# VHH binders against Bifunctional adenosine 5'-phosphosulfate phosphorylase/adenylylsulfatase HINT4 (HINT4), part 12

Target 1, 146 residues: Bifunctional adenosine 5'-phosphosulfate phosphorylase/adenylylsulfatase HINT4 (HINT4), of Arabidopsis thaliana (Mouse-ear cress) (q84vv6)
Amino acid sequence: MAGVNQACIFCEIVRNPTTTRLLHTDEKVIAFQDIKPAAQRHYLVIPKEHIPTVNDLQRRDEDYSLVRHMLSVGQQLLQKDAPQSIHRFGFHQPPFNSVDHLHLHCFALPYVPRWKAIKYKSLGPLGGFIEAETLLEKIRPLLSKV
Key: E = the ipSAE of ESMFold2; O = the ipSAE of OpenDDE; V2 = 0.75 times the mean of E and O plus 0.25 times the DockQ between their complexes.

## First folded at step 5 (VHH; framework vhh_sonelokimab_d1)

Design N3 (from M3 with D103E; at its last look DockQ between E and O 0.60; V2 from the best seeds 0.00; counts 0 for: pae E 3.8 > 2)
Fold by OpenDDE, look of step 5:
Structure N3 (fold): chain B 146 residues (1-146), chain A 124 residues (1-124)
Amino acid sequence: as target 1 above (146 residues)
Amino acid sequence: DVQLVESGGGLVQPGGSLRLSCAASGLTFSSYAVGWFRQAPGKEREFIGAISRSGGRTYYAVSEKGRFTISRDNSKNTLYLQMNSLRPEDTAVYYCAADEGYEWGTWESDYDYWGQGTLVTVSS
């Protein structure tokens, strides 16, 4: 696996998938339940490659495709497991992430307990939690390829 | 059994410095984010700051930025709190705590394990 960090707990999950119940796995991503779920469903989708944060993503096809794939996987999982719920997808932006391995939060709302919503508050231009679709727009490739 | 044991507390004069330690045992220390709290007499326990599993990232309460520094040594299963420019209002029992979660724990309920605390008294 390319880009593995030995000190990263999410890389460890990738390396040792039997230690965590995986909801999904493919060539690029894995998905699993958050260890401390903040909603009736709270899944994480992470790339197998070690990408520290959303700030390390670039406006290139590879990164855009990866995040889009992550979102697709999350959507499919929540559609299957909680189709009647409101779904939310997003990322923490530095410095609000404690694990420096890109991870998409997938929520079937409501938050449980309700106060957990504070942990995932968007702060607009100040950062905080960024919606997945907003991130995708931010890293959309520029039409510069001739 | 999981144990977190704070040490280094004591009496210090205003403007002084103190370094607290928290020794962890009974858990895989590097698998937990760890942090510091304090509780002054008659007040609620308050979050000071936390450090990521690898030690590469820290998160502080706004009120404590600049004077307090959190670090960890995973090879020694130890968490540190360096406190500088101490003030009388810093007098409190200081607690270390461990969080297995993947997000910053700024609330007491975020943490899974706690130490017994160490008293820090800042007085002339």
Scores: ipSAE 0.851, ipTM 0.915, lowest interface PAE 0.5, mean pLDDT 94
Fold by ESMFold2, look of step 5:
Structure N3 (fold): chain B 146 residues (1-146), chain A 124 residues (1-124)
Amino acid sequence: as target 1 above (146 residues)
Amino acid sequence: DVQLVESGGGLVQPGGSLRLSCAASGLTFSSYAVGWFRQAPGKEREFIGAISRSGGRTYYAVSEKGRFTISRDNSKNTLYLQMNSLRPEDTAVYYCAADEGYEWGTWESDYDYWGQGTLVTVSS
């Protein structure tokens, strides 16, 4: 590569929210609509802090509580906006994420068009899309330390 | 106002290499994921691969087996496709495209701006 710009689009949204209508904001996260929704509702919940991917999360209380909070925000938004729909929550894992800023995908299913489901398919041990509850179990702090 | 212009196409013998360029204007290039497609005569447009806004990640279609490399230079508003070990079946019009979405698309319909194409012919 002749030059790589390090600007993160999601960090910019956090720093300059006037360019994006936020569905939620608090001290730790923001939420907004995906600009190219893959389902009737497709929201993103992101931490204000730049955390590149799910692989940068550890079994620490801070990381676990952050992901739990992100999921809770997404659940509340979809329960308000699409209570009759089946909801799905998850993350792309490297190398399938194209934005290096942790973001929770929140869907009111079905996908539109339905073949968009391929982009969000879990590959199990090989990676792909990981369900938020599966990620939470992977980063849950060990009980013996509490 | 947005323009994408491919260049670097031409006639190449089998086994040869070409580097395609895509110059962008009328947009903030670093704000877009960008990708390459190709269309052989009588065929549908085929996705080759995409590169993230920052250039830090690339994705290649399953049919690509390490012969092609996508890169970008955001300071020059330019996307590149390096093609090596070219074969007659690589003969096609090659298109660059830009996606307004946060994530790259892998479908033709995901891309919002398109170049007019550059012809690559691989023949002895």
Scores: ipSAE 0.289, ipTM 0.642, lowest interface PAE 3.8, mean pLDDT 86
ESMFold2 (binder alone), look of step 5: mean pLDDT 82; pTM 0.833

Design N4 (from M3 with R53Y; at its last look DockQ between E and O 0.69; V2 from the best seeds 0.00; counts 0 for: pae E 4.2 > 2)
Fold by OpenDDE, look of step 5:
Structure N4 (fold): chain B 146 residues (1-146), chain A 124 residues (1-124)
Amino acid sequence: as target 1 above (146 residues)
Amino acid sequence: DVQLVESGGGLVQPGGSLRLSCAASGLTFSSYAVGWFRQAPGKEREFIGAISYSGGRTYYAVSEKGRFTISRDNSKNTLYLQMNSLRPEDTAVYYCAADEGYDWGTWESDYDYWGQGTLVTVSS
């Protein structure tokens, strides 16, 4: 696997997938339940490659495709497991990411307990929690003349 | 059993510095986010700051930013709190805490394990 960090707990999950119940795995991403779910469903989708934060993503096809794929996987999982719930998808922005490995939060709302919503508050241009679709717009590749 | 043991507390003069340590055992230290809290007499316990699993990210309470620095050494299972420019109002029992969750945490309920605390007294 490319871009593995030995000191990263999420890389460890990638390296040793049997230690964690995976909800999904493919060539690029894995998905699993958050260890402390903040909603009736709380899944994480992470790339197998070690990407520290959303700030390390670039406006290129590879990064855009990766995040889009992550979102697609999360959507599919929540559609399957909690189709009647409101779904929310997003990322923590530094410094409020305890795990320095890119991970998409997938929520089937409501938050449980309700106060957990504070942990995922979006602060707009000031940071905080960024919606997945907002991030995708941010890293959308620029059209270049061939 | 999980243990967090704080050390380094004591009496210090205003303007002085102090470095606290928290030794962890009974858990895989590198798999926990850890942080510092303090509780002054007659006051509620308050968040100071926390550090991510690998040490790559730190966040602090606004009131403590600039004077306090949190670091960790996963090879030694130890968390540190460097306190500079100490003030009498910094007098409190300081607690180390560990969070097994993947999200950042500034609330006491975010943390699963606690130390017994170490007393820091800032006085002339």
Scores: ipSAE 0.664, ipTM 0.825, lowest interface PAE 0.7, mean pLDDT 93
Fold by ESMFold2, look of step 5:
Structure N4 (fold): chain B 146 residues (1-146), chain A 124 residues (1-124)
Amino acid sequence: as target 1 above (146 residues)
Amino acid sequence: DVQLVESGGGLVQPGGSLRLSCAASGLTFSSYAVGWFRQAPGKEREFIGAISYSGGRTYYAVSEKGRFTISRDNSKNTLYLQMNSLRPEDTAVYYCAADEGYDWGTWESDYDYWGQGTLVTVSS
């Protein structure tokens, strides 16, 4: 080793999935169950590419398409596995993300225990957990205007 | 075989500074979010703050009021708490803790491994 190297734990899951059961894999993303589930179903969808946080996303077609794909995968998984539950999708925003690798939380509600809802509260202008649809609107590419 | 060991506590006068250390062993330190809690006499244990896996992000309880700085050195498996402008109400046992989950929390139940604590006394 040439120096201090701090490995990303989600990049390791992408590189070596044999220790983690994947619920989905494709060219761009993988999905798996959260190691400490906060709901009856609690999945994470992550890009294979290392993107640290939602703050590193721009109003670019590539970023918008990626997040839309992550959401679509999460929706498909929960529709298959928990079709009768209310579903919720979102991201922690800094400083509340403890893993610096973009990950979409996918919940089949209710939370277990119910108080866990506090950890995923959207705080509006104050930040906190951001709903996936809200993030998509923030990064939607601008249209040309007359 | 996971161990977290705090050190650096002691007696300090008001206005003084201390740096606490937490040495981790028996785990892959860089795979954990880590944080500090404290328990003042007669109080419940309270969250001070936490630092991300890479050390690039920190989060502090509002009660900290900008006097404390959390850092980590993953090459030394060590978490730090720099405390400045100490006041008598900072007197407490200080604990480090590690969370194996993918998102950090602010509650005791969110943390899986705990140190035994180090006493900090701020007294004139």
Scores: ipSAE 0.208, ipTM 0.538, lowest interface PAE 4.2, mean pLDDT 84
ESMFold2 (binder alone), look of step 5: mean pLDDT 80; pTM 0.821

Design N5 (from M3 with T106L; at its last look DockQ between E and O 0.70; V2 from the best seeds 0.71)
Fold by ESMFold2, look of step 6:
Structure N5 (fold): chain B 146 residues (1-146), chain A 124 residues (1-124)
Amino acid sequence: as target 1 above (146 residues)
Amino acid sequence: DVQLVESGGGLVQPGGSLRLSCAASGLTFSSYAVGWFRQAPGKEREFIGAISRSGGRTYYAVSEKGRFTISRDNSKNTLYLQMNSLRPEDTAVYYCAADEGYDWGLWESDYDYWGQGTLVTVSS
């Protein structure tokens, strides 16, 4: 209620992007440059709806479609802006996310400086940074199998 | 305009505990991830850990072995460091710092605002 000091910085960007240059806006997502880029290009794609982390996604058509769309937007932006670079797309898994609003990291590599790669290391089954395609497979709706 | 002020340092025996505070002013505190660093005599400043804007997530340097807990109270614009099982090796000046970035700040250069530090001495 009135005086509550809990606010999501990414929800604020969605609602009032006057100081943030948006690279993309549609009904479901926005995209913008990370405020402290870790690579030659470093974009974030976020849902307009507040979803805290990848752990809040389920094998539901809505969730799968959303992540697929986020990835498509990121791919399109980097193909336009950095077509000759190696691209990487993924999410931090808790506790490695510092912002509790789902955001897809879109990189045109290399990392700058290169040791920032440590922040985005995938640990496979042990967690860490998860590739977008791997997340999509984890949340793919089961009704289409066998 | 931005000011971070640490307090709570002092002399403590090995095995003891201290709670450090960092009072913030001149910024919208809830818009920053915040963290703690320390600098022992003759050594480089090292990262201890950080806490997310909401306080819901923390990230700690591996070296501290789980003896330290970071928390924040956004209604009081205050960051805390609870230190337990203190050892002589923990003797250092402790700094709080604020980071505008959207990823965990792991290095000194990731942080935009710094306090002046508070001395913690662990000695028998």
Scores: ipSAE 0.598, ipTM 0.795, lowest interface PAE 1.3, mean pLDDT 88
Fold by OpenDDE, look of step 6:
Structure N5 (fold): chain B 146 residues (1-146), chain A 124 residues (1-124)
Amino acid sequence: as target 1 above (146 residues)
Amino acid sequence: DVQLVESGGGLVQPGGSLRLSCAASGLTFSSYAVGWFRQAPGKEREFIGAISRSGGRTYYAVSEKGRFTISRDNSKNTLYLQMNSLRPEDTAVYYCAADEGYDWGLWESDYDYWGQGTLVTVSS
C-alpha cells in the first residue's frame, strides 16, 4: 500500500481490516461506521492511501477522482441503509480533524442528539466543515488530460 | 485500568504562569485525542481546549485563546497545559480527559476517561 503512516489509526484500520466492520472496500477506499455516530447513520469513507487533510489535495485528476469516488461510495451506502433520510456529506477542515487521515463524513440526518450539529457547521471561506461537493469544485482540475 | 493523573496545580498570583501535566496510563495514549476542562466553584465544568492524536492540531475555547497552550508528548504519555497571565477567574479544578472518538471533542460527553483534577488558585 502506497502512502502508509504507521502512527495513523485509520491506516491501521486499512492494514488490519478485520479489526473494524467494513461497510465497503475496494482498491482505493474503505468505509465503516463512526465509532461514536452523530446521526441515525454516520459512516466514514477513507482512502487507503494516507492523505492527512483536505488541504493536501491538489487540483489534479487523481485527487478529484478519489474524492468523487469517496462521495459515490458514501451516497450508495446511505441510499441503501437510509433512503428516506436527508443525506449530508463533508469533511472537517483543520484544526477540527482529530484524525489526520482524510475521511468523508456521511450522515443520514437528523443529528442525534440535535446539538451535535454544532460540530459540523460550515463557515465558508472561514473554514469549518466543508461540503463534499464544495471540495470537489475546489479541487477540480484546471485542464483536461488528452 | 485507564488512569489520568493531573499535577502542577497550586497557588499563583495574578499575572503569573503555571504549567499543568496529565500523566496517562492503561491506554495507548497516542490513539486518543486529549483535552483540558476546568470547573470553578459553583459553576459548570467548561471546555478549555484539545489536541489531536499526533499533537499537530489544537483548538481552544474562545475565552482562553492566547493565554493557554496545550501540548502533548506521546513518548511520555503526557498532556500539558501552559497557562500564562493568570487571573482570579481562572481559579478552578482543572481536568484532563481522553477521547477515543474520531471527531473533535467539544463537550464533556465526548470524552471517555477523566482525571481526578488538580486545583489552581489565582489570588493576590
Scores: ipSAE 0.833, ipTM 0.910, lowest interface PAE 0.6, mean pLDDT 94
ESMFold2, look of step 5: ipSAE 0.586; ipTM 0.792
ESMFold2 (binder alone), look of step 5: mean pLDDT 81; pTM 0.831
OpenDDE, look of step 5: ipSAE 0.813; ipTM 0.902
ESMFold2 (binder alone), look of step 6: mean pLDDT 81; pTM 0.826

Design N6 (from M3 with R57S E100Y; at its last look DockQ between E and O 0.93; V2 from the best seeds 0.00; counts 0 for: pae E 3.5 > 2)
Fold by ESMFold2, look of step 5:
Structure N6 (fold): chain B 146 residues (1-146), chain A 124 residues (1-124)
Amino acid sequence: as target 1 above (146 residues)
Amino acid sequence: DVQLVESGGGLVQPGGSLRLSCAASGLTFSSYAVGWFRQAPGKEREFIGAISRSGGSTYYAVSEKGRFTISRDNSKNTLYLQMNSLRPEDTAVYYCAADYGYDWGTWESDYDYWGQGTLVTVSS
């Protein structure tokens, strides 16, 4: 079974969707509520394939398309469920990823309580939380001339 | 009936080393991020560090970086804290804690289960 990890709790959710109410499912990703929400809405979008962290993504069409799809799903869900809120999307980078299975955090702000924002600060060159659009540009494939 | 039980505490001389263990039961250990806190007399509990579910990522409080190492063995349901270069100010009750959330926590309120603590005394 390519791309799944039996020891991973998110892979378990992929295998047994009846144990977690899914907000979205398709051939590549699933989405569900974070079990300990940090904002008015806090959803996670994850690939069905086990990809440990953002550091395992490269400038390849498949990786770029996957992350773009994850972001699109998160955007659609929050636009449907919280259209009047400010939305924010991003990833923890190691060592701050508690689950070693790539997951996009999708927030409808404000954070609850507001100090939770500290967990999702971008530290620039020092790392921390990375905005989804920033990650997409970092992994955008380079075009080759014909 | 979740239990976290710390062990390995005791009296140690300054500059010495000590390895603490935390045995977990009544939960699926590999489904939790786990961490260590400590509480010196008269003070609040303070975060030492935590380790991801798989053990692939660790995070330490700035004051503890370099002297302490957190590890886990999911096959034994056990969390470890290796403490080196111990100082008298490391004297405290040491607690292990488990967090079932999908996000990383550094605050006491982020953790759902707690051990009873093991006393570490660093003195000549």
Scores: ipSAE 0.274, ipTM 0.605, lowest interface PAE 3.5, mean pLDDT 85
Fold by OpenDDE, look of step 5:
Structure N6 (fold): chain B 146 residues (1-146), chain A 124 residues (1-124)
Amino acid sequence: as target 1 above (146 residues)
Amino acid sequence: DVQLVESGGGLVQPGGSLRLSCAASGLTFSSYAVGWFRQAPGKEREFIGAISRSGGSTYYAVSEKGRFTISRDNSKNTLYLQMNSLRPEDTAVYYCAADYGYDWGTWESDYDYWGQGTLVTVSS
């Protein structure tokens, strides 16, 4: 596997998937339930490659495709498990992250308890929680392959 | 059993500096986000700041105004709080706390383990 950090708990989950109930696994990503769910459904999608934060993503095809795939996986999981709920997808932006391994939050709303919504507030150009679609626009390659 | 033990507290003059330590045991330290709180007499406990598992990210309460710096050494299972330009209003019991959750948090309820606290007194 490309890019591994031995000290990273998410890398550990990738290396030892039997210790965590995986909702999804493929060549690039895995998905699992958040250990302290903040909503009716709260899943995380992470790349198998160690990428610390959204700030480490570049405007290149590889990163764009990865995030798009992460989002697709999250969407599919929530569509399956909570089709009647409102779905939200996004990332924490530094410094408001406790795990330094890129992870997509996938929410089937409402937040539980409701006050936890404050943790995922978007602050626009000031940072905070960034919607997955907004991040994809941000890292869209300048020159796309035809 | 999980233990968090703060040390380094004491009496310091205004304008002085102090470095607190929090020694963790009974848990895989690097698997937890950790942070600092403080509680002054007659006041509620307040968040100071926290640091991510690898130490790559730190966030602070706005009130700290850049005077405090949080760091960690996972090889030593230790969390640090460097306090500079101390003021009388910084007098409080300082607590370290650990969060096994994957999300950031400034609330006491986010944290699962707590130390006993160490007293810091800033006085002339």
Scores: ipSAE 0.842, ipTM 0.914, lowest interface PAE 0.5, mean pLDDT 94
ESMFold2 (binder alone), look of step 5: mean pLDDT 82; pTM 0.838

## First folded at step 6 (VHH; framework vhh_sonelokimab_d1)

Design Q1 (from N5 with S31Y; at its last look DockQ between E and O 0.78; V2 from the best seeds 0.69)
Fold by ESMFold2, look of step 6:
Structure Q1 (fold): chain B 146 residues (1-146), chain A 124 residues (1-124)
Amino acid sequence: as target 1 above (146 residues)
Amino acid sequence: DVQLVESGGGLVQPGGSLRLSCAASGLTFSYYAVGWFRQAPGKEREFIGAISRSGGRTYYAVSEKGRFTISRDNSKNTLYLQMNSLRPEDTAVYYCAADEGYDWGLWESDYDYWGQGTLVTVSS
């Protein structure tokens, strides 16, 4: 793990953040603008912990809570910055993620230009982009109810 | 400041193999997804494929499935294209390109830096 890890641009952002690139910081996540926005607003929320993909999330309270927190942060940011827009939240699934550090895409739609929507298409059983609420259903702990 | 320099092009017989290299300078190479394009005479420049920053993931255009392999060595700031079973239709100028974005670059316009190209000629 430690000696064999590849350099990760998002881990570098966590390690060396700048105020011009951060919209939110707390003990678990950071949020910032995508460097090449695909919509009127396009934010990323990422965990400080390096988690490579959605496939590394399990039905554990910790993972569910993390994704819920990421979504809550993204929702709060877009509700503040673009309250009149339709919002969309989701993740790329392998092999369609080009960065191997879990990141929530937060969009204030429409896409700009509109054809960029292709990059964030859900393919249903075939994968592709997964809505944040769908991911939460997938990783909901089976035994968390008391 | 930023430079991408392709090498390894040349004349090759049909059925042969060729390995192209793209040396990068003036940027932190590991911060970029990088890819290969080609432009045959009289045709539009077309996407071949791209590789993630870590080198752990690749994405290929459907037309290039199976014969071409993209890899990178971040310690050498170098991108590679291994081409096998070459055919005359593979004759083109091959370009490497780098993308600052956090999503796969699917189109020519998604790439920010470009090499000047290396010519591959497949003929007998």
Scores: ipSAE 0.510, ipTM 0.751, lowest interface PAE 1.8, mean pLDDT 87
Fold by OpenDDE, look of step 6:
Structure Q1 (fold): chain B 146 residues (1-146), chain A 124 residues (1-124)
Amino acid sequence: as target 1 above (146 residues)
Amino acid sequence: DVQLVESGGGLVQPGGSLRLSCAASGLTFSYYAVGWFRQAPGKEREFIGAISRSGGRTYYAVSEKGRFTISRDNSKNTLYLQMNSLRPEDTAVYYCAADEGYDWGLWESDYDYWGQGTLVTVSS
């Protein structure tokens, strides 16, 4: 497990939750609105544990469960707040993660303004924005825990 | 109040190198992504590159990749731009900027704070 990074703004939010209006909090994750929303709704779900990037996730039950939980929380929030919109969930891959703390982007589309979509292009094997479901398949454990 | 102050600009010959600095104050520097822009006479301001909060991630405009290197020292609240193999077309006012947003910035509108700029002139 990665420790807390004192210089990380997202770790700071976790440590001092009153500084940011939280949409959700539980033992593992918190969720809040992006400070510069790029869509009708733009929420971030982050783990309380400091995980720098998607590349730091492993094919193990713990990481798979964490990301699945993050996705579930995001889905629930958008279903509640924007049920009539198209939802999109994903992660930035390095080097396009300006905050080095794993965070799920949750979008209720359309992007606002539309050109913001450029920031969230999926480039497949070349990187870019990775869909949450794609990431889950990528980090799915190969063997079941006995 | 937030302040960004560029320095290191000046006259340099083609093929030369120059290192710009940007000193930040009035903010928690490590909480901001920062980047460099430039504006040549009669042209639009253009993105050069940016660096993540921790300094571990950088991305550049395609035209500048390989010649320019961005780095930061959070202990000194300073952003750097190393420019090599300079060309006359690199002549411009160079600006540092800070982005408080959690997403990566590509456009001027992504950045919240700006320096006054420093002039770089590349000429024989």
Scores: ipSAE 0.822, ipTM 0.902, lowest interface PAE 0.6, mean pLDDT 94
ESMFold2 (binder alone), look of step 6: mean pLDDT 79; pTM 0.803

Design Q2 (from N5 with E108P; at its last look DockQ between E and O 0.78; V2 from the best seeds 0.74)
Fold by ESMFold2, look of step 6:
Order: structure tokens, then sequence, then C-alpha cells
Structure Q2 (fold): chain B 146 residues (1-146), chain A 124 residues (1-124)
């Protein structure tokens, strides 16, 4: 049996936001600036609930709604802060995530410096970075007919 | 006052094995991703690999060919590098480093704290 879990760094930010400037907070998510931005703007949107990775999301209304909300928040923030930039939204897939708490990367491009882009490359069937809209399609609840 | 101290370096024959340790102090160790780099004489520091805050995920440079294993023990504030099948080209100063960032650190500039290094010499 597992003893005491190690503290998740993002759960700690949720619990103790006074040490991190939040860009957004609501009942389900928070958003803040990445401490080492890889682009002109680089925000993270995370659920307050601890969900380790995209692989822990299922085709359920709750999971789909959560990711949709995370994306909406990121879109609103970048539209406000960088309306003239190209925006990109996505998630690392394991093993390319170094933090095991679901987080949406929200970029206002370009990457700075440009070589940072390699960290967020989509590898197609080999995984890598997954665009938020692509993830939403993967977890969209299946239609049921009676 | 953050300190990282590598140990376990030394002289080893080709084909041998060596285990490096990195003891951390002055920080909450579990709050950092931690990685290993090496620097051969006259060369730039080269990324070996990194391990997540919990220890549940590792990320290795492709060049390692499965010879090296990174692990961590957060209860002991210690990072490890197990090196097997050592070759003369593995001769280098080996550094541990800690990264506060939320992405894998792939380059030396991604890391916030560094050890002073431990020399590994692989020769006949």
Amino acid sequence: as target 1 above (146 residues)
Amino acid sequence: DVQLVESGGGLVQPGGSLRLSCAASGLTFSSYAVGWFRQAPGKEREFIGAISRSGGRTYYAVSEKGRFTISRDNSKNTLYLQMNSLRPEDTAVYYCAADEGYDWGLWPSDYDYWGQGTLVTVSS
C-alpha cells in the first residue's frame, strides 16, 4: 500500500495561490504564466482536481466538458493579452510531460527562442504534443442510439 | 541555500559499471525535476536524461542506448545515475542539475541549480 503521496507541484499552486500570480480562477480550473515561458506568451490552464495525464481522460461528458472549459479559458486569456498573435493550445502526452497534473499549454507564438518549438512537436502516431482540439475529438462522448 | 553534490565518480575499466549519486540540500527536492549531464574534455555539456518530480517518469537522450538508468529517492533527497557497459567515450565530468520549470529541461540553460561535477574516467 502506498504511504504518503509526494506533493504535486500544481496541486500546491491550487492550494496556495498567494505564491503564484493567477491569471484566472474559477470552481474548476486555474490559469497562470509558465515560470519558463517558451513563447511570446505561455500560459498554463490546469484543473483544480488532480488528473495525471491526458491518458486518464475518458469519453465522458465530465472529461470532455472539463477540457473544453480549459481550452475556452486559455483562448479568452490569449485573445485578451495577445489578439494579434497566432495561438496554439495543446498537451504533452506521456512520457513527454514532466509534471503529472493535466495542464493545457497556451501559446501566443512565436516560440522564444525559436528552437523551443522542439519541445512541443506533435509526433503523430508516435505521440508527443497533442493539439487541444485533437484531444477533444479523441474524448468526445460516443453517440448512443436507442 | 541550494546545494547539489555529486559522488561516485572514479576510474573504471571499459565494460564496467558505475553508480553516481547526487545529494540535494537547501531545497524541497520533490519540487524539482532533476537531470544528469556530462562534459567530456574540450566539449560542451551533453544532456543524458531527466526524471520527474515524483520519479514516475524519465526522459533519456536517444544516444544512451539503454545503458544508463536514472532514479531518485525523494525520502533521501538523492538522484542516481546507474551506468553500465562503460566505454572510453563515456569519460567526462558528470553533473546533476535541478529544474524548477514545468517542461523537461533538454539543455543546460533550462536548469536552475548545478552540482560541481564528479569525474568518471573509463580507460584500460
Scores: ipSAE 0.632, ipTM 0.809, lowest interface PAE 1.3, mean pLDDT 89
Fold by OpenDDE, look of step 6:
Structure Q2 (fold): chain B 146 residues (1-146), chain A 124 residues (1-124)
Amino acid sequence: as target 1 above (146 residues)
Amino acid sequence: DVQLVESGGGLVQPGGSLRLSCAASGLTFSSYAVGWFRQAPGKEREFIGAISRSGGRTYYAVSEKGRFTISRDNSKNTLYLQMNSLRPEDTAVYYCAADEGYDWGLWPSDYDYWGQGTLVTVSS
């Protein structure tokens, strides 16, 4: 595991996976249920590597592939567990990320209670909650590696 | 076993400043996001602002931006609220609160532990 922060609560989960019920684990990411779910399903997908925020991602193949993989894992989990619901995927942007470890929110809607939707409002170029697909477009590599 | 204890409240004149402290015990302080609320007589408890676990990120209610500053010292298990340019309408009991959740908290229901509160009175 590359890039670990000893003071990071999510790095702690990565280091000690038995302390949290994992829904998924592979070489790059883990997934688990949010401890205070805001929807009928609310999962988090995080990289094992410590990446503080979406602002630390670059327009490179590695970062693009990582986020794409995170999204894929979230999609698979919600398709399995809540196939009849509307799904939403996105990231908090600073300063509204209370944990400084990149984490994809995966929601099976509706929000519960409904007013919690305020926490995940997208404000476009003004910030707020950024949709996963929007982030992927933002960090898409400019050139393909040969 | 968890305890949050506010201090620093008192009487202050309009335009004055006050610094509140919140001492935490019985929990791993650095594992919690923490914030400040206040409640005036006959009104609902309202959000002032909060600070991330590491202290690197803060957010505030729109009405309080610029006058209030939140900080924390994890080595001292202490949360602070610096209040400047105080107004009579700032008169309230001020509460510190801790949130073990991973999302930012905006409402009282987001927070798991609360202090007993400290009274701030702004009056001529």
Scores: ipSAE 0.830, ipTM 0.908, lowest interface PAE 0.6, mean pLDDT 94
ESMFold2 (binder alone), look of step 6: mean pLDDT 81; pTM 0.822

